# VHH binders against Putative pumilio homolog 16 (APUM16): the designs that were tried, part 26

Target 1, 332 residues: Putative pumilio homolog 16 (APUM16), of Arabidopsis thaliana (Mouse-ear cress) (q9fie9)
Amino acid sequence: MANNNSFSMSTMFNTIQEILNEEPLTVPSPPSRGGYSLFHIRKAEMDIQRIFNFMTGSEDLKDDISVLDTGTLMWMASLMTSDCDYFMVITTNKNGSKTLQKLMGMSDDMDVFFFEAIMRLFIHVMTDKYASYVTIQGMRVFQQDKRELMYDQILRYACFLAGDQYGCIALNEIITDLDDPYYRDQLLDIVANNALLLSNDAYGNFVVQHVLKLRDSRCTRNIADKLCGYCVELSFKKYGSYIVERLLEAGDVPMATVVLDLLACKTEMLIRLARSEYGNFVVCKALELTNEILTADLFYGLVNRLMPYRHLLHRSPRSKIATILDSMSVPN
Short names: E, the ipSAE of ESMFold2; O, the ipSAE of OpenDDE; V2, 0.75 times the mean of E and O plus 0.25 times the DockQ between their complexes.

## First folded at step 14 (VHH; framework vhh_6fv0_2)

Design v6 (from u3 with S103E G104N; at its last look DockQ between E and O 0.48; V2 from the best seeds 0.00; counts 0 for: pae E 4.0 > 2, unsure alone 63.4 < 65)
Fold by ESMFold2, look of step 14:
Structure v6 (fold): chain B 332 residues (1-332), chain A 123 residues (1-123)
Amino acid sequence: as target 1 above (332 residues)
Amino acid sequence: QVQLQESGGGLVQPGGSLRLSCAASGFTFSDYWMSWVRQAPEKGLEWVSTISGSGGYTSYKDSVKGRFTVSRDNAKNTLYLQMNSLKPEDAAQYYCAKDSFYENSYDSPFDYRGQGTQVTVSS
């Protein structure tokens, strides 16, 4: 249980001044039985504890970062990245992540330490709730050569990241921010090429949905092409139905792709879809979106297949499909 | 030359416990991060937990946090997964993996998995 009543401004300033007045720490030898002395272990633990307390402390304390000299900041960056465990413990802390993001971009020399640590631990950083935003910040503030190396890793592991509950969020933010056409097109192509797999995934479907919302016509066409022939199957499924609805909304060509898939299946399958838990929403949206003069052939294609079974659609959980069909004033 | 051998699976009732072990050989065990992954019937591989080379950092999939504990004994080259409060959804084949994505270009960080060990949860 934390008690903020014990906090004081005097304590916070004393902590900062103590860091400023300490001598630099010598970097320990690699982990091994013979490479450590009790002196180095105790000093390193004390120094990293101070850095941990500083990095994970109140945001109000971070207002004083600008008063620290570059030598002190460089020493902090070196020590906190000197061991993978130190780095992960700090960056997976909510405040530690936020503080690190404020330090990033202040100095190209400091950023080398942060970049190296991120790249060494890339998949673990990108799949953590808080540490993933450190990587996102690096892509905003690091020099171009570092950003390019980071994009190469994102391209390599895009599908794995998309399938992770926090990785999908981080990936979507990177996709939103991506300005470089070379990396943007490659990343969007990877998502599109794997659209069927991702559309059936509990987290990957959010990446496909995000990409469709970007209104990139080439990527949307590629996704529609990869899902062509699968739209009925997907529409029976919770995650797949979301993707099919997004395709219906994404433009005339993706909408036509979905509706033609619906029209290509047997009538009894279409009726089962229209009565199903998830598919009824797809059929309803297809009817609503094709109800325009230029898509009248698609609209009446659906209506003609559904109308003879209007009584069955009324018996299902009061589907809006039956209401739409009733408004058509078409027999059966 | 990398070998991973899982053991400790079995049949357990809901709410029960199991401890999985993974014997590692053919590499310097303490230098590598290790992970547990699992595969249920007709599902893909699912990451469960990861532990750093020293054991100082651990992470878990949210659905197992507080119930599972990953650990390692670097002197015995052995990775462990203590699984408590088991649920039917935890039933799967469990694999340990050497975390070597940094050293190679596989599409997944879960390389050099052994035969696995089956965990079954039923009343």
Scores: ipSAE 0.301, ipTM 0.690, lowest interface PAE 4.0, mean pLDDT 81
Fold by OpenDDE, look of step 14:
Structure v6 (fold): chain B 332 residues (1-332), chain A 123 residues (1-123)
Amino acid sequence: as target 1 above (332 residues)
Amino acid sequence: QVQLQESGGGLVQPGGSLRLSCAASGFTFSDYWMSWVRQAPEKGLEWVSTISGSGGYTSYKDSVKGRFTVSRDNAKNTLYLQMNSLKPEDAAQYYCAKDSFYENSYDSPFDYRGQGTQVTVSS
């Protein structure tokens, strides 16, 4: 008979409200380290734990945020952000992150606290699984001046974030959500300029893929330019092949860039690629996309290079490449 | 002037252990968060672990969780990274980095890093 002592959040809220209703919320001046009586320290400690419990509690309790008065929320925000360790403990918690996201945007005054905390711990927050969403939320709800400062930081650390397991996700979200062309373009430029490095990175490749999906012509062209000469090598890799496929699909210039790389490489390498686990898709796609009147030279270039080795390509189960080649050999 | 000096790297077999150290000088060590970052050949810089000034907060990259432990001795101005159960993918140049964020400063946390120490994991 497990006594489910359902610590009723209502009781906690009532207690917090009762405590807050007694003393006029004098905006605590930043605690000068000195004279806090043991009692004040204990009270502060208790408050810290209560806030933590509240912030990291179940989602059902979050609806209770609406019941808290502005003063209480401001106090909570101030307390949560007064200590970097404490802030990180809350923000890196799954529920804590969610709760913070809900609190953000409620008040500009509160947002100042959250903004400062995020900025102070920017990389640490952005590279965390849950805390990164707090930053994303800030980018959505904060005032423009704060968002601009955050963008500056994002730009500064864009490559680093792109290579991070969680930073890459956050970065992609931010790129997607960006309404400011200036910052968006800058981010895209950074990604494009570092496309080779990122494409070969375990996490950075997702950023490159994401950016390519946005179908920004300038960015895509820049990426193609940076990857020129490396498309064959990338195509042997799982995620690299995805990037190369995206380039093939992106338009004539990127397509041509990829195909020219395929045409420029050694025949042995091309055949290896065509038979490889991931490269076969790239080669197939290249054939499919160039099989048009305007790109006929590219198509026939590929066909001519591959045709002598069609017998090798037939050994691959369900080789679409072989099928395409066979269709070309039929004498009308 | 801020100085960071990493040591403790070397060659180790898979499954082995290393302990990295970073000697810090030129700043109040205890006031700053410290991080370990690493860079493998042809890869970008990646974050590995962070520890707060007091040491009360620590964070780890998922791939190293349970294997790596960051610690610090503020009295000795030294940052540590205990690396256990090392894997080939852990091979990299390891750097300690000072967090530049103090109070209202928004400087890059990675502006100050040491020369690094090489970790090689090979059978």
Scores: ipSAE 0.364, ipTM 0.740, lowest interface PAE 1.8, mean pLDDT 85
ESMFold2 (binder alone), look of step 14: mean pLDDT 78; pTM 0.793

## First folded at step 15 (VHH; framework vhh_6fv0_2)

Design w1 (from v1 with Y102W; at its last look DockQ between E and O 0.29; V2 from the best seeds 0.00; counts 0 for: pae E 5.0 > 2)
Fold by ESMFold2, look of step 15:
Structure w1 (fold): chain B 332 residues (1-332), chain A 123 residues (1-123)
Amino acid sequence: as target 1 above (332 residues)
Amino acid sequence: QVQLQESGGGLVQPGGSLRLSCAASGFTFSDYWMSWVRQAPEKGLEWVSTISGSGGYTSYKDSVKGRFTVSRDNAKNTLYLQMNSLKPEDAAQYYCAKDSFWEGSYDSPFDYRGQGTQVTVSS
């Protein structure tokens, strides 16, 4: 019995965790007086413990799912999703996540339980290392009406997910898997419209990079447009410089947008960028990619601004900019 | 109106311990999941830990697992964060946040937070 309080949340919490983490208890001899109530409570708690042990067991137990009848599987789905704590403890476990993924898609009626639990806990499952893949599996196997509701949630929380260490990974998986062009285009537009914020974020930059790797011309142009005027600022920063380099590589129009942004800043700023920890790589890549006949105006625009300060660029021995400038045959 | 008041911050040495508290009012505390978030200078908000309304489920950012323990006392409407083995990178303003995801409409999942309490760890 807990101390003088009629109820203690700490006591209830500890009891739930002990049940979920322990082996099933051996049923004791029936107690004198009141044995049924104690037995029923202990049996129900043992049922949850059995489900937890089954769901979190080794991947090599997958054949045990195949031998269970539909009624047993429905009972398990109902109990696992009956309490948000039970669902989260199971689905955030590595093996629990994998087992849930195997159960999903087996029955539309069973999938209702999983869908409702995921939707109640959407952000929490999407930002977890393992539970996020349960949601991704649902998007692969659930009926279309459920998938559409899930995409609506993805669109709503896209920027938040992109800024999370596991959410960004899950979001990138969804972007890769997304087969409905209506939802895909909307998601890409959200990423592009927030490209500046995301490009400055420790995790969001990976989402912008992923979207650029899709080679979708409209989305790439939208990102370039949103970052126009900010490429110099971004290039001084670790994460921002990665994005600017990816834009330079993404095609002629994004590359020109970046280079024109570099040329629009004051020469002193361009030299500071060329000598900086991250920006030197951006300037070097801009020179390399514009060194062609069709882009000669951009190339020589950069060269003409950098060449008078070649001596300052030689003091950056890891930078290739000075080497590129030295290979030119003009006196300067 | 949601009201959250953090306390218990301070200065500690690396490897030290500190316990944060958050007094909650203006909502049915036990119905809502609660989170701890933190903000280091010139950085955005960083999620640290979450606890379910009953306290039966907890989760932690990888960098604090095994060192931090979130708990709650629903009778006292109070959220706690026990921080052990503190590192210089844990230094930040710490906020408790009401998790409103279950209300079905969020623009920012941490908009309902207090004024915070400062944790400083000497390098």
Scores: ipSAE 0.216, ipTM 0.634, lowest interface PAE 5.0, mean pLDDT 81
Fold by OpenDDE, look of step 15:
Structure w1 (fold): chain B 332 residues (1-332), chain A 123 residues (1-123)
Amino acid sequence: as target 1 above (332 residues)
Amino acid sequence: QVQLQESGGGLVQPGGSLRLSCAASGFTFSDYWMSWVRQAPEKGLEWVSTISGSGGYTSYKDSVKGRFTVSRDNAKNTLYLQMNSLKPEDAAQYYCAKDSFWEGSYDSPFDYRGQGTQVTVSS
């Protein structure tokens, strides 16, 4: 029955204090080879607080890290990751996160400690403002096998992360940095398949917008398909309207999808949308983008539906729609 | 078998308070991080708060910081969430979630969750 003494920060401090209070074992003077003694002394001198101060200090950490030997760095890494509470305290600190990012990739052996800590605390790290950057850095510098395991976790929790204030940011960065087509496509598929849910979410909408900006044709089409029939409803909402605008701009197929939704809805709903706080921009953009020879059918479809109600549209402040319609009514 | 049972939800007016509880069984409670997550209608699962096994570390979603407090009683195998100054946006099904321990394979950060307790905020 191995007493898995949950190494709490307090237990670590107590243990370190106990170790420090233990009379220096007269370690027989190792033979005079000077290098090992300094390492042991330096290890004994670096307590949890010193490491914390080092990691979270404002000083140009590049210079300080370069002075530390590999053994010391390894020991530090081991100590920082030995306790989850301690690791989180460091990683959630702005400077601590930065310092960790610098340490990552210095050695494969040291990266094992960081990887394990990240994996144990994956969601907690990924949903933190500063700690998420540590994971992002890991995805850049870790060995392929570790990155793959991290990718698997990202895929598994993609929607959860997308709906989180900081997770969505981290996810967008990861999507941008992905160099593996397999994982990239899988992640894009998850976003696309959940486009409606994410578009209605306060944070998820940023992920959808980000993915649309990447101009991946397959993903964009999939998103358009998933949002088909919902574009009018989304356009009444602030973030939804942004997504619909991005779809209009994404190409002919997504544009057509949006416009067809606008054309298919009830006239009263279309007029309400055109007069709404956010929807007016969507309708205006639709008119502007369809006003081309190849999409003239869509343009005139919108114009014909809106024209009888142009008087209502003139009452709306900032209505560019009315201006467009007026320009069409002038008999050449 | 791991079991998590949430309680304490209900109807409250804006500005009101609730205290959620989660009874845990089937595992060594103190060895695991615990979290509260919530799901509103037609929304995804959202993280709310986390507490370490010892209780020495706590974290919160920004929108609930200063209003919510997570705590645990390891002797009673119980997780708590004190919710003060409740807002309509806090209305959701709240779940207690058990974190997984990584031993070379990581299946899920939340390997178990309860049935949840409903929190409604309405005037």
Scores: ipSAE 0.088, ipTM 0.617, lowest interface PAE 2.7, mean pLDDT 84
ESMFold2 (binder alone), look of step 15: mean pLDDT 79; pTM 0.799

Design w2 (from v1 with Y106W; at its last look DockQ between E and O 0.06; V2 from the best seeds 0.00; counts 0 for: pae O 9.0 > 2, grease 26 > 24.2, SAP .675 > .668, placed apart)
Fold by ESMFold2, look of step 15:
Structure w2 (fold): chain B 332 residues (1-332), chain A 123 residues (1-123)
Amino acid sequence: as target 1 above (332 residues)
Amino acid sequence: QVQLQESGGGLVQPGGSLRLSCAASGFTFSDYWMSWVRQAPEKGLEWVSTISGSGGYTSYKDSVKGRFTVSRDNAKNTLYLQMNSLKPEDAAQYYCAKDSFYEGSWDSPFDYRGQGTQVTVSS
């Protein structure tokens, strides 16, 4: 029953993994050249062990790839994607990921194998340090119909990926590369709509920071709207404060949104923020950016709340806020 | 009807060990990749480890690599997590999950249905 097609998938994978982890005892390294030569690999002589050695080896695979005929490459693509374990062992290996990326885009027929393996294993590929770059490469080189299906999956799992240590990095790379307005706007909207959750997440905050660096005015406005009411809370936190500073710098509307949120809290909380490790930079930035004629109401709103307590701000080390307040005239 | 039942949690000192088990039924266990996920109070669901249907591929969250070992016994329809060198940050409710990549939600690709098992690491 286990031998439906002359192979047991678990037994074959375990055997291959053990072989890959051991030195070949019957084939010594060449004296004048390290590693295994692939110049003489033929389709009839290929097996999964030689494919693993080729894909994951430390040899310069660019030159070796150029020697292999298309039929051999097709056979390799078919076999390495025939089993989910084979594909994952190869793609999660640093060299395997790099080699696979070089093979992708060479042939539409080969790409079908890679695409189907990636889609079957999408979450597992996207949350791996090295395998995620195989998916990113596919989005760069695959035919449009395949890329569209991959973007649909990115949109579906965007928040999950953003909260993952490697998924957030991969997602940011995809956001950087994405120039299709249909998918870009939807992805940016998902990040913005979940901005509070992501900003409080150990990895999701880096996605929020990344999309703010794009300076897309609609996305920035949507993020500001979603963080409204939470800017003080965020400003006490290391990465939350950085996000709030980026909103202050992002334009007049995001800046006003943040400053009004600061002004909406009780004066005691605003002073605590102004004296805090991270929040002092937010308050200082808010003062610096609103100190203009068009934003004078916001500026003096902040000054009027802070000025009665400037003696406490002088006692706070490393704060520039007291210096700014000392340079002010008392409003009439 | 998919059923997952976790066990093996408990109270342990820092540096101690626990072995979690998950009894699976209602699906062909060996056909599915399985994962361990965990949730601490007031925190989101966190992926810990994954094992392929055959057991030939395993992966781990970086913070548990070298300390945790996932395994499965397909003859017993049972998933295991050996947890060594436990730290206070490992304290959580642990769930086993059937890989539901094509059946996943917007929030999580993992399908877990058990009550979980509590791991508590003393001070």
Scores: ipSAE 0.316, ipTM 0.701, lowest interface PAE 3.8, mean pLDDT 81
Fold by OpenDDE, look of step 15:
Structure w2 (fold): chain B 332 residues (1-332), chain A 123 residues (1-123)
Amino acid sequence: as target 1 above (332 residues)
Amino acid sequence: QVQLQESGGGLVQPGGSLRLSCAASGFTFSDYWMSWVRQAPEKGLEWVSTISGSGGYTSYKDSVKGRFTVSRDNAKNTLYLQMNSLKPEDAAQYYCAKDSFYEGSWDSPFDYRGQGTQVTVSS
């Protein structure tokens, strides 16, 4: 009795949302600023606003950053990362994110502040449109120990990130930039192991597609194995059909996996798929790619199953399938 | 209260092996990622290895890859570090650390660590 713990992405999202919706830990009220003179508070407030303006300003900041001394930059970094909300405000701003990316890597000491802030707000940063690029930059410029810790977080939340609108983009970029085979392989394994779940997700499917485009033989094979028996069902769906098409294009083994699923399904289902909005492209691609000497058995298998119903396929205005079948019926 | 107690450290020759253990209490051990960190004399705290709650994922510092193996027994609430082919540069105080990232607040890396166990590598 295989406990089909149907790890529903929805459950994962709900759990994480519950975790995230847990009341913002009341940032302990900054210790009652009791001892700071009104002057110090005002100065600090002014500094906060100045830094914000500097970081989020449209001006080509390259020139301005170069004029700042190391001490000032360190102070700025410390202040920007001293409050999580303040850090988020800067990092979620398009210009702020860019400026932070430029500051990162300038000093190892300064990078400690950025690293800590990213780690405290890891999910929030990674699921934001602009802030995620700060993390990506950190993965490029931070010291190895910091990057390794960040990789652990990425792996821990990989499926969650894959299912997020912006997280999936960030994850794809990270996968592409990974220079450590160990971490890369681990991440690819997570994607492959969750390929069915991700393929059915509005954002996760982009991660699966991206990974398939990398042409990693091991990962591609693993994905094909996980999707074996589900290719027909996926092909009826918009995003699923894209994944199945990518599998067809990925090589002989993944192609065979898909085609065998098409051949194993009920005739009625195959015809429905061939006539469906998205499935027709999958079936057409399968025919096109198998129409070679080495895969002739697969090609004729499909043709033989479809040929008796060619009249139904002609009714579809854009059916390349019918055209292919007609070309086979002409008695040389 | 979270408690972590390291053991298994000692003196070994270069090329030797040690197995470190960490007994955990005061939290649901299986729900948390665990890490090993070390501190050599006159050096800062250094990350060594991490293992997921289920034990299905492990990660290592590059310098220890292939030589060190992290594992856990959730039934015993114990974390392990098998260290093989030890080098002089591996000599340090080793600490077990609870991963606090799940709680959404990270004040400092490895806030929950034990007292440590000393590893000495000397010919």
Scores: ipSAE 0.013, ipTM 0.331, lowest interface PAE 9.0, mean pLDDT 84
ESMFold2 (binder alone), look of step 15: mean pLDDT 79; pTM 0.801

Design w3 (from v1 with S108Y; at its last look DockQ between E and O 0.35; V2 from the best seeds 0.00; counts 0 for: pae O 2.8 > 2, grease 28.7 > 24.2)
Fold by ESMFold2, look of step 18:
Structure w3 (fold): chain B 332 residues (1-332), chain A 123 residues (1-123)
Amino acid sequence: as target 1 above (332 residues)
Amino acid sequence: QVQLQESGGGLVQPGGSLRLSCAASGFTFSDYWMSWVRQAPEKGLEWVSTISGSGGYTSYKDSVKGRFTVSRDNAKNTLYLQMNSLKPEDAAQYYCAKDSFYEGSYDYPFDYRGQGTQVTVSS
């Protein structure tokens, strides 16, 4: 797989020599045979080690990059992207990722190498702690045609990325940065259409929370519609309860959707929810947000279901619910 | 006709070790990146580890990093997963997968086809 995407062996050798201001090798010169020899192949392998050491160095390289000429930078871009393993080892290194991000955007010709490597390895780059920021940087600095192709990949693998520990972070950054309504709306629709699956996921719930924070009314309504009928089950769960709380806060329609789900379940289930580790916060927030004149039917619907059992709610260490219910009780 | 056959699963105590194998045939094994994925009951499919075609690059889910080691023997067309310090949360059906990103998977980028091998971690 080495040299699949780079120069011919002759061209690579000559380019490297022109760029590096060569040092003498400690071995004898080989006989010329079409411009390539063992020593020239060995030199190219030594050069990737030098590039690796440069890219992954522990110091801030911003000023160091500024002293390199365009030919050296182009040579570096070509060689580090010439093999998938080289590219991944460099970009998954913390300093390698930072240095590569500084190189990106300097030259459209150089960016072709980075773009092609990123696209070839897209899901692996996007799910790495450090390499994912290389993709994010590309979306900031690459030409529009490249960015559009990258967004197509994001759309195709959005749910996979959302379920990944680092992919969800990268996806949220991309959602924040996305200005083009065509790609933005499609990405938001994919998140909304898969909202139940993502809301139950340890990482996907952060993506759902992020898009709800955008306050996009269409996306928020679509999420509420997809979660309708599931809000009670979600509210028992660590991650699902956060989503339901965000829906309650997101506007009148999503709030009503959640509260109607709560009212639709059996009273025994609602009491279990109100006493539960995560669901008590959902029920409390539902009471707080519906305690207004225009939503009084929802508020009293909840109060009437909970009131006969208020004694069970006083025993919860988290029980603001009991305080609200006690303020409604006249004869006690 | 791509075939993947997993083996090496079994029952172990917490802290124990297992070595999974995957015999591959029907494609040029060394040309493809390979992954391990797993599925616990009532849970979705979860990526565990990836290894490049040459073996020069490996990656791991954080929860298994330092405990699991992926490797391959391209002469034997075999993928391995050495699992040490096993925890109850590692219990799952384990599948080896050919990286299908190039082939445009619509649902999941890893192409798993075998029957899998069960890893059970008892208390």
Scores: ipSAE 0.558, ipTM 0.823, lowest interface PAE 1.9, mean pLDDT 82
Fold by OpenDDE, look of step 18:
Structure w3 (fold): chain B 332 residues (1-332), chain A 123 residues (1-123)
Amino acid sequence: as target 1 above (332 residues)
Amino acid sequence: QVQLQESGGGLVQPGGSLRLSCAASGFTFSDYWMSWVRQAPEKGLEWVSTISGSGGYTSYKDSVKGRFTVSRDNAKNTLYLQMNSLKPEDAAQYYCAKDSFYEGSYDYPFDYRGQGTQVTVSS
């Protein structure tokens, strides 16, 4: 019954206390995974506190990393990843995250430790402000087989991550960095398929906006399709209005989709939208874009619906809509 | 079989407090990190808080920091979420979720979650 002294946070704290008491720190042995035996010899060189200090110390660590031998670095990597609490403490630290990112990619053998730690704590890492960058770095420097496994996790939890304050940022970075069309397309499909849900979310909307900025025609069309019939409703909302505006700017087909929704709704609703806090920008942009592209049918459709109510639109303090309509009423 | 059962939800006024509980069974509770996640109407699932197996590490969504406290009693196989100063935006179905990490192995995170408990904050 191998007393697998599982390295725990409590063990770490005890060790730190021992350091403070000037007693020689017994570094808890990482769990006996095959190959850890080689690192036992170097236990005397760096304790948990020293590693923490090294990892979380000042940015000028580039020089310090360069002086460490491969064996020491491997030992550090092993120790840092041997306990999930310890790993999280380092990765959630701003400097710790940066230092870890520098260590990643130095050795394939070392990357195995980092990969495994990230995978074990995938959601926790991805939803952290600083730790998420470790995953992003992994997606850049890890071997393809590891990256694929990470992609699978990203795909599985894409909607969850999109709805998270920091996850959405990480997801956007990953989308941007993706060089594999297969995974990229799958991720874009997930975003598109869930566009309505994400558009109504405080953080998900940033992902939708980001994807629209990429100007992937297939994805943009899919998003437009999913949001068809909901553009008016979305436009009343702060984040929704941003998405609808981005959609208007994304191309002819998405623009037409939005405008057709505006034309299909009840006149009262359109006027309400035009006078609303956020919707007025959407309606204004729709008018501007349809006028520029000379889509006469769409532009005049909007104008004809809005014109009878121009007096109401003039009462709106920030509305450029009235100005546009007035410019059209000048009898040539 | 892994089982998670949430309780403690209810209707509260803004500024009120609730304490959620999650009873866990079917696994060694102390060996796994646990999380709270929530889903509001027409919104996606969002992370709220996490606690390590030993309870030595805790993490919170920024919007709940200072208001929510996650804790666990490993002897009782129970996870807790103390929610103070509740806001309307906190209204959601709250779920207890099991982490995938176990002694060097891992599964997909949050594969196991309960049926949830409803938190309603009156406007």
Scores: ipSAE 0.041, ipTM 0.587, lowest interface PAE 2.8, mean pLDDT 84
ESMFold2, look of step 15: ipSAE 0.511; ipTM 0.795
ESMFold2 (binder alone), look of step 15: mean pLDDT 79; pTM 0.813
OpenDDE, look of step 15: ipSAE 0.007; ipTM 0.273
ESMFold2, look of step 17: ipSAE 0.527; ipTM 0.808
ESMFold2 (binder alone), look of step 17: mean pLDDT 80; pTM 0.814
OpenDDE, look of step 17: ipSAE 0.020; ipTM 0.388
ESMFold2 (binder alone), look of step 18: mean pLDDT 80; pTM 0.822

